# Ledger of designs, part 34: VHH binders against UDP-D-glucose 4,6-dehydratase (TGDS)

Target 1, 355 residues: UDP-D-glucose 4,6-dehydratase (TGDS), of Bos taurus (Bovine) (a6qlw2)
Amino acid sequence: MSVAGRAESLGPPDSFAKRVLVTGGAGFIASHMIVSLVEDYPNYMIINLDKLDYCASLKNLETISNKQNYKFIQGDICDSHFVKLLFETEKIDIVLHFAAQTHVDLSFVRAFEFTYVNVYGTHVLVSAAHEARVEKFIYVSTDEVYGGSLDKEFDESSPKQPTNPYASSKAAAECFVQSYWEQYKFPVVITRSSNVYGPHQYPEKVIPKFISLLQHNRKCCIHGTGLQTRNFLYATDVVEAFLTVLKKGKPGEIYNIGTNFEMSVLQLAKELIQLIKETNSESEMENWVDYVDDRPTNDMRYPMKSEKIHGLGWRPKVPWKEGIKKTIEWYRENFHNWKNAEKALEPFPVQPPFV
Short names: E, the ipSAE of ESMFold2; O, the ipSAE of OpenDDE; V2, 0.75 times the mean of E and O plus 0.25 times the DockQ between their complexes.

## First folded at step 20 (VHH; framework vhh_sonelokimab_d1)

Design l4 (from i4 with E64V S108P K109T; at its last look DockQ between E and O 0.78; V2 from the best seeds 0.00; counts 0 for: pae E 13.5 > 2)
Fold by OpenDDE, look of step 20:
Structure l4 (fold): chain B 355 residues (1-355), chain A 124 residues (1-124)
Amino acid sequence: as target 1 above (355 residues)
Amino acid sequence: DVQLVESGGGLVQPGGSLRLSCAASGRTFSKYFMGWFRQAPGKEREFIGAISGSGGNTYYAVSVKGRFTISRDNSKNTLYLQMNSLRPEDTAVYYCATDYWGRIWYKPTSYDYWGQGTLVTVSS
């Protein structure tokens, strides 16, 4: 007697315990977050808001696209009227704000766009969320807001000293978000993560770009010496961090989401070359590397302390060797998930500093 | 095999200056990042500074910044450490190292080859 598990008809919209708005959900990290939420929280309605910019792909959400507790809404957080209407109609309980312009190189060229999207857009969103009396608002920031350091590790109390327009915009947006806590005790939480890598990332960032370049028999383009280091977290670990913060994060608090795993861009290139080209020859590896001019400002490293979130029970789990292999394999099959992925592989034109 | 040989260590008075040299042999010297480290008795080996293969970029620990200068002569396969305004706390065995992978350049574990070290004693 085959116990046909009765698919409990997910009742009318009023049947969900919580409604969660995730902005930028067709992007990289947010798409993983949405997938996780939809799968693990069937009693939550997950609302994905995304404007579907060049780096977004709904293919990232294909696995959950037909789930009853998932809804996609195309829209711009910079449209204040739209955002207001969204909150009025969707009865949002929780906001996870991932939507942002994030490409640092692009931020040097299109700085005002970054300001508009990241700062003004965030302000619009947090304002609307406050008016709607959202229970929790999580703002996703970056370790870059601390600026670069060689010797000092940053904690959540460290001052923000951004060195690029992207980081500046994210830092500014933090200020607006934090102001709602200070003024209204609106339940905001800010996260600051290290670099994230994994599937679903548009191939403009260093890891997906190098992977994709090599898979297309192109050279890795290293900015400057390539000695700058970054800490890399695998996407699933970061999602777990956000889930931890969602569950246990205290309103008004900031949480660093970091890792002890650190790698230089040069080493990254070499390791990827070894993995993708299956070579151990140094001379051969050199054939797959080109050096280009450095960024106008390029911080050497972003060391962070993550003891605070460790106290909540989170730690990174995925080893580099495992994560990077999975990532490489994914891009072999999914590079064309974006309409303009090839454009991402082109060297970013170093515009002369606006004098 | 890459060999590194430090020289120039010795006794110096506080406030004095000393120049260390590291002679490298084996591989193409100019391609590799090089670093200076020191280890005082009973302490861990600490980063002093590093220089890129071309010599165009230098990095220093906060403890020596403004006092120490790293340079290299690729034609002579030699790395230098100019130490000025020496302090008793600078007493240590000084090591040169090279990293072929361009790893985390401020960590000793990132370097593939090390010299035997040269002792620097700063004492009145």
Scores: ipSAE 0.350, ipTM 0.732, lowest interface PAE 1.9, mean pLDDT 91
Fold by ESMFold2, look of step 20:
Structure l4 (fold): chain B 355 residues (1-355), chain A 124 residues (1-124)
Amino acid sequence: as target 1 above (355 residues)
Amino acid sequence: DVQLVESGGGLVQPGGSLRLSCAASGRTFSKYFMGWFRQAPGKEREFIGAISGSGGNTYYAVSVKGRFTISRDNSKNTLYLQMNSLRPEDTAVYYCATDYWGRIWYKPTSYDYWGQGTLVTVSS
């Protein structure tokens, strides 16, 4: 029976149907995932675990920070005692593992830190999740594990041939995660994504870096020739892919999350100069570009097939012109989202020699 | 505007060598990145390699890496392709191409200026 003219409302649940751990949740992609989960799953408790590295910002979560189904815990996945205690106390049902060191340029300078965080940290986490009988564990990897190719497009059966310390650490971490499926049928899923862009990305990466440089009246600094290309996927499309994998992904499987949209670094610079400096003059646009020394390894492209996740019903929906416009506007207002954001604008971090 | 003219094509035996030239006209040759492409009968135009405007960086398709060398002489406005260890499957019309902005440099549709091509035949 209903009361005429009055809508019935239901308050928040007294308990939560699922408890979801998101590692690295103050970071770029994971913060968008947390916001989506908190807003769309009020009956799930969303637990953000982050050590708050220089790339992280709790401001990324301001819109949902006061929600009843959101909790922040500061901690390090490399601390095995802490991680074991976390699973014992928080009763976690689902793990979304985003936490990683991700800056390719830094991986040539801090290679052992990448191994420690990405490999050891992931192993600690998956081991604890397995012991706690977590019902689903999603490991977020990268298309860079395949290595670069000019000719071949990689599918999920393609061998891993990483060419830099970052990609190597992700490939090694995948091996540990997959071994828990092979040996125990622990329900892991691995995702390998193209480059992602959008709000919340620390401006050391090429898109936010060029946006921030141009907005501060500085030249786009191109490492090497700028001929390398990347596929760029907008953050909300990637979140939809992770939600699709969460709902429909099969245990033990690997899913490429990619896009056919591809652009060279030079073309990216040209388009951003046109949009931010509002010019079509070729000579003026050339004045906004400068070159710096290349990094030790710089793959030319990462071609990837995504038919497997297309079979789950996901495809990217945000056109480049829409996604990049929203991204430019976000950085106009939010450059100081991170401590020392200005340091991210340097061409390549250098360390003084040992003395 | 930029005009490109390839030369140096011809008949060569398997295992042999050949050097192609691409003469460019225009005031700003050194600002342009350059590419080599080829098209075999009945096939699509395929990427061979590219070189930066300064000549400091080169990129090669897997099928030719280690056998072909791209170079340029900006004082002569000339692009070169040194082809060694030639095989019958290297038989094609070879094109040089250029673009100001280095867009998707391995895709032919990203290049604004093309030469007319020079035929290379690798046969006994």
Scores: ipSAE 0.000, ipTM 0.346, lowest interface PAE 13.5, mean pLDDT 85
ESMFold2 (binder alone), look of step 20: mean pLDDT 83; pTM 0.853

Design l5 (from i4 with I104V; at its last look DockQ between E and O 0.73; V2 from the best seeds 0.00; counts 0 for: pae E 16.9 > 2)
Fold by ESMFold2, look of step 20:
Structure l5 (fold): chain B 355 residues (1-355), chain A 124 residues (1-124)
Amino acid sequence: as target 1 above (355 residues)
Amino acid sequence: DVQLVESGGGLVQPGGSLRLSCAASGRTFSKYFMGWFRQAPGKEREFIGAISGSGGNTYYAVSEKGRFTISRDNSKNTLYLQMNSLRPEDTAVYYCATDYWGRVWYKSKSYDYWGQGTLVTVSS
């Protein structure tokens, strides 16, 4: 769908209609959200809060970095004094909370960091937002909180059964966020997304990692058999889902944001080898694959039902063929947007960075 | 291309055991990801389990509850399905299948090559 007819840049109004805090805004999904909000809502002040860890890049925001309705603040949501001051000074109306540690493989070796950032950081943020009487707080969670299944599809009423420290930290954070609705009717909304792919993703995740490995003449490193499958949702589709939830989501509710598109890691590798190395030769294609040991746990699927958000008028619209081609093209020119991008290409486990 | 031929089916009493074989010919067998499926009369083809080319990794449908074991002998180009504690509900035509990449391995439509099937009847 088109962004045609976007309003021309307008001078700032006497005051902004809303002030929106986006945590983790230099990251993957949140940067797409910020660009969309800044470009399409010139009457909203968009405040990007990011600590700028290894997976973040302000280059993701270059096209809007000089807009008058955009502001970057460097800070850590785990610093409760800073967060309290932020809400006192910036007059925030809406919070979109994306900031998190997200890499499942890292969560098995850095589990306490995941607890600190994802659970404690979220609790600090929702507590400060409640105290400041923020009018809406959206917590961005993951389908991984449901745990894996071969047969069962999860709806929003399904119990959480996380199987790794990353998913556990997100599930625990959801509990803190939801408790503010239960106790105070603080207007929170929780979203649980399928895996997202597209531009701006730090290339430690399977799609950008395989793309980047192949573009650098290196083999795809496949964990175990590669039979695990994921539902992949294109970045612009998920941004439209967040906008739908922002405008139409009901307080206290949880919304799955999913897609029926599903692909195994092996099928992904085959398709990327064909697209990037431009070959259908079986012998040539097998030169581009290596196998490494499986991780401690490796859920096979995370199937979700998304009927609630469909009822709000949202469905994914970007076909895989279109989305993956745009993603491949983006990484060809933008791999070096992160100063340590080449470290993302190493097989896991990798020594955590000290940034 | 690869040719697959199942054998070892037949009539078995409830509680019995049976070992199915799938002989492969054509391209290098040890590079192929393999699966077992079955189809009862009037039903959709059902996933049983899958095994990597080396034989080091196996996956099973939850419905099997550890009664079935998949193995392969790459020196004989043969895939096996050991079935124990057989029940009348296991009566079906059993198929082996393969795909070079092991796409969505639990979905039958993701497999490119299939055997003709071998009938297993579990009668009380």
Scores: ipSAE 0.000, ipTM 0.265, lowest interface PAE 16.9, mean pLDDT 84
Fold by OpenDDE, look of step 20:
Structure l5 (fold): chain B 355 residues (1-355), chain A 124 residues (1-124)
Amino acid sequence: as target 1 above (355 residues)
Amino acid sequence: DVQLVESGGGLVQPGGSLRLSCAASGRTFSKYFMGWFRQAPGKEREFIGAISGSGGNTYYAVSEKGRFTISRDNSKNTLYLQMNSLRPEDTAVYYCATDYWGRVWYKSKSYDYWGQGTLVTVSS
């Protein structure tokens, strides 16, 4: 007697338990989030809003593109009319706001664009979400809002002291989001994550850039001495953190999402060279490194405490050795997922700060 | 193998100055990031500061900023720590260390080679 598993008829589109808007979903972290949500929450409708900028790729979502509980909408969060209409038509219950300009080097040259997209866009979005009486609004921020520190670890109560236009824009956006909690008790949650690495990241950031350079037999370009350190989280661990915050995060609260794993840019380059070029020779490794001028402002490190989210039961799980190997393998096959990926490999021109 | 030998330690009065030296041998000295650490009796080893291979970049613990200066002479394969305005709490064994990987420079575990240390006693 063959137990014909009753394919539970996915009820009409109106039968979803929750409707979740994810902005920037064709990007890096957000694409992983969407994939996870679509796969693990079949009773949720996942709406991906993305303007499809240079760093976005719908190929990041190819695995779920045909799922019934997934919808893609092309649009700009800075278009207030569009955003308003979106909330009116899509009956959104939850917002995960990932959409942002994120390239720090670019922020020195195009600072006003960062302000416009990250601050004005966020303000438009949170306003519309408030008007629509969304149940939960999660704003994705960065550890860079704390500014650089050598010895002091930042917690969620530490003051924001951003040192670059990107971090400044993210910090300003936080203020708008938080103001809706303060004024209206609108259920916002802010997250501040360390650096994230893994598949689906446009190759302008240090890890995908170095991987891609080496895979194309080009040298890693190190800014300054390369002694600046970053904490790196694997993409799946960060997604789990967001899921934890989505489920257990308290409205009006901030959650750091960090790791104790810390690495210098120079060490990163050397380890990638070792893995990709299969050499243990120091002399050979030096052949794959070039040094260029440093950024106008380059913080040495962003030490951050994560005890608060640990209290919710989240911990990073993926070891560096495992995560980086998976990442390297992915880029071998997927570097061309973006139309202009090769442009990302070029050294970013250190333009003098626009006085 | 890299060998590091600290020297210049001794007894000094509060408010005094002392210059420590670290002589390096074995590998190309100018390629290595160098650091100074100290360990007081019954305390953990603490970071003082570090200097890049070229000597162009220096980094200090916040607690030591302004009193201590790190320099190097690559032609002599020597690292220096100039200590001014010394206090009794500065009493410790001072260690030099080197890292050829360019790891997290403020962490002792990042350094591959260590000297035997030199004792500095600040006492009236």
Scores: ipSAE 0.491, ipTM 0.801, lowest interface PAE 1.2, mean pLDDT 91
ESMFold2 (binder alone), look of step 20: mean pLDDT 80; pTM 0.830

Design l6 (from i4 with G53Y; at its last look DockQ between E and O 0.67; V2 from the best seeds 0.00; counts 0 for: pae E 12.0 > 2)
Fold by OpenDDE, look of step 21:
Structure l6 (fold): chain B 355 residues (1-355), chain A 124 residues (1-124)
Amino acid sequence: as target 1 above (355 residues)
Amino acid sequence: DVQLVESGGGLVQPGGSLRLSCAASGRTFSKYFMGWFRQAPGKEREFIGAISYSGGNTYYAVSEKGRFTISRDNSKNTLYLQMNSLRPEDTAVYYCATDYWGRIWYKSKSYDYWGQGTLVTVSS
């Protein structure tokens, strides 16, 4: 049954103060961003562009699907003709670029796809945005572009040293985006965020995967020792950061979006086991953990300074205990929002490093 | 509660070697990530290195890499620190620590249990 999205006759483009294109809007973070924009900015037309890949779900946007200031367009950012036409027809003022391949494990296997989508796609998009004279272009990057560090905190001036294909693709895309600033003074802003968790995330990432595995009475599969740490931001906090950057971010600048909350994968697994299985027994917890081979490259941590965005007035607000409980609860009811969610729970085959 | 007891400390000449041991109480030794720290007088506690549960992975502070080797014998509930090419600046109280949760393993605050320490003095 073809869910023919009824093209409700959107009033004339001139009725909105701004038109905002959000790419990857049926994904995780971007869906939260869209919901926030649609709800809090009724004078903005929010255009969601998504190709609806395996990790996308329109259910993430169900709450705003009928809003007058929301429009969904299915499309691929790698289609240069489509993207150009989109900017011409939709009269885009602002771009928030979230669309990307993001699964690090998959990037080892399908590295060229990541390059194509994240680098070429971004280049197509920023080029079209420039031609359309967009007022602001926000590129959403990752802390992984810095590479791993045990002792040094990265700031926005730190060199990019990505260690995996995903991070490499994101870093490369940054270069293209930044080049438009350098060459044309096109108003680009780059954000680099820590790991984000919360509702709407496809269960291939560590938090939603562990939650879902445990909720299905399966074991958490830890890569290596599980001693690698990540900084975790709740989805709403990250959205607030993007809003802050949208409003106050300076063109040509990079903003780290980080948190001081840091947790190892092992600790994460144990805490989730405690919460979901309602046990404090060490022996029992061990029954819910399996160890598998590590990734070919796995950075131990991504310490990042966020003073720059703090200067804009942003701080993370949601405590871990609160955010994770909300997340756990959401997945109990929403795991099946994705047709292939069960496949995501399978251990990712560790392919031998491409010699 | 896990009890840790360090031993093997003492006076050693510069360039000398010393092997420290840490004996853990209980039967759950293999469930703990183990670390070595040291604290010199008037200085903060410094991370030396750590070893995974099975002993398959070891981690070292950059400054100590190559001189110090950490190992463990889970059958004996014992952690070891082999120190070679000792220097006067290595003079400190050496501590073993355990972490069940696998937290931020290079930070002392992440460890659950600590020994009383053993003094190592490197002096000519």
Scores: ipSAE 0.511, ipTM 0.812, lowest interface PAE 1.0, mean pLDDT 91
Fold by ESMFold2, look of step 20:
Structure l6 (fold): chain B 355 residues (1-355), chain A 124 residues (1-124)
Amino acid sequence: as target 1 above (355 residues)
Amino acid sequence: DVQLVESGGGLVQPGGSLRLSCAASGRTFSKYFMGWFRQAPGKEREFIGAISYSGGNTYYAVSEKGRFTISRDNSKNTLYLQMNSLRPEDTAVYYCATDYWGRIWYKSKSYDYWGQGTLVTVSS
């Protein structure tokens, strides 16, 4: 008796109340969202669409990979024929669009790839979702679309003024998504989040990179001045924000997902050195920091007001001390979650724009 | 661990210019982020601007953009503030400050080492 015959009972779309497509689901934030959806919504079919690039790992989904309300489809949102077929066959009701190229330093080197994935891929996806009469489309954007400010806090009505190719691609993708609301009243929602940290983040980003460097007895390499500050949200708080937007978000609206917690890159290094090297000696801590070449333009702050999503009943609840402890513990045991993890520890090359 | 001494304050007419200096001692100056603050009577310390450890990046409060220039000379362990087009409301005690960890660099509470200040008086 063939094993293939037993797999077909999960295929019919009429067995589930809703069918939810999550793009980029083997990635960082989206994998936490998928786990939450699969566990908390057993009557929804959760469809993970991922290309499986270098920052993705199916290990992020191992705990739910055998659930009857979960399926993985490997594919590229930039393939319009594939995407159209996907919406024709899977009968998708809701789209959560996380798939993107996200590394700011890489966006200066691979700018056209960012345009292709983030802008063209999003346009393909929202067009197909509109034709399939999807009932809700959530686009996951970034606070970086606002540009930087030392004193002005941005709300959702503030103009987009991106200052790097990553942020520019997200801002452009927002325009395509919002145009479907304006033209067709296609029910889109846009979210703009602060920086997120937690388990499953590929260690090219500052928090997991510093954790992994220190755990491998290497210095925190500071790219640029290290004086820029960021707001950091723990992954489970962000998942709760997306669930809140899924349930209560209004079509055509934009929701900032932010926190008042703020930290410079150098202060982050200090705290991680204290926690991982278990030292309070100032001279010892200074030995764990190294400065490298400055990189292209980077904004000092992205201050954001989140009153709109607070009005929906969401606030961050995981304190930094608790969230960072869980994150450090996760990387201690899971550095090899990605086959290419060691490549993330290398310093990123700096290329001036005129060379 | 580090001593900071401001100099160059004094009386200046409205529209005038003044250059403040901040001499550092006790630690390797070139590894520290430096900032300028001021405090007018009855007000909180106000961020003016800051400069990276190499001097390659400068940051200014919006209110002072275009009138003030921060620079440093790591060979002389000295931080500078060039102030142009001075106004009576610029009257304050001016402080230099530093911190190794670059915490919230535009907030005075984030700096560990401070000079004693130099008075700048702008009067007509």
Scores: ipSAE 0.013, ipTM 0.473, lowest interface PAE 8.4, mean pLDDT 85
ESMFold2 (binder alone), look of step 20: mean pLDDT 79; pTM 0.816
OpenDDE, look of step 20: ipSAE 0.431; ipTM 0.783
ESMFold2, look of step 21: ipSAE 0.000; ipTM 0.389
ESMFold2 (binder alone), look of step 21: mean pLDDT 78; pTM 0.809

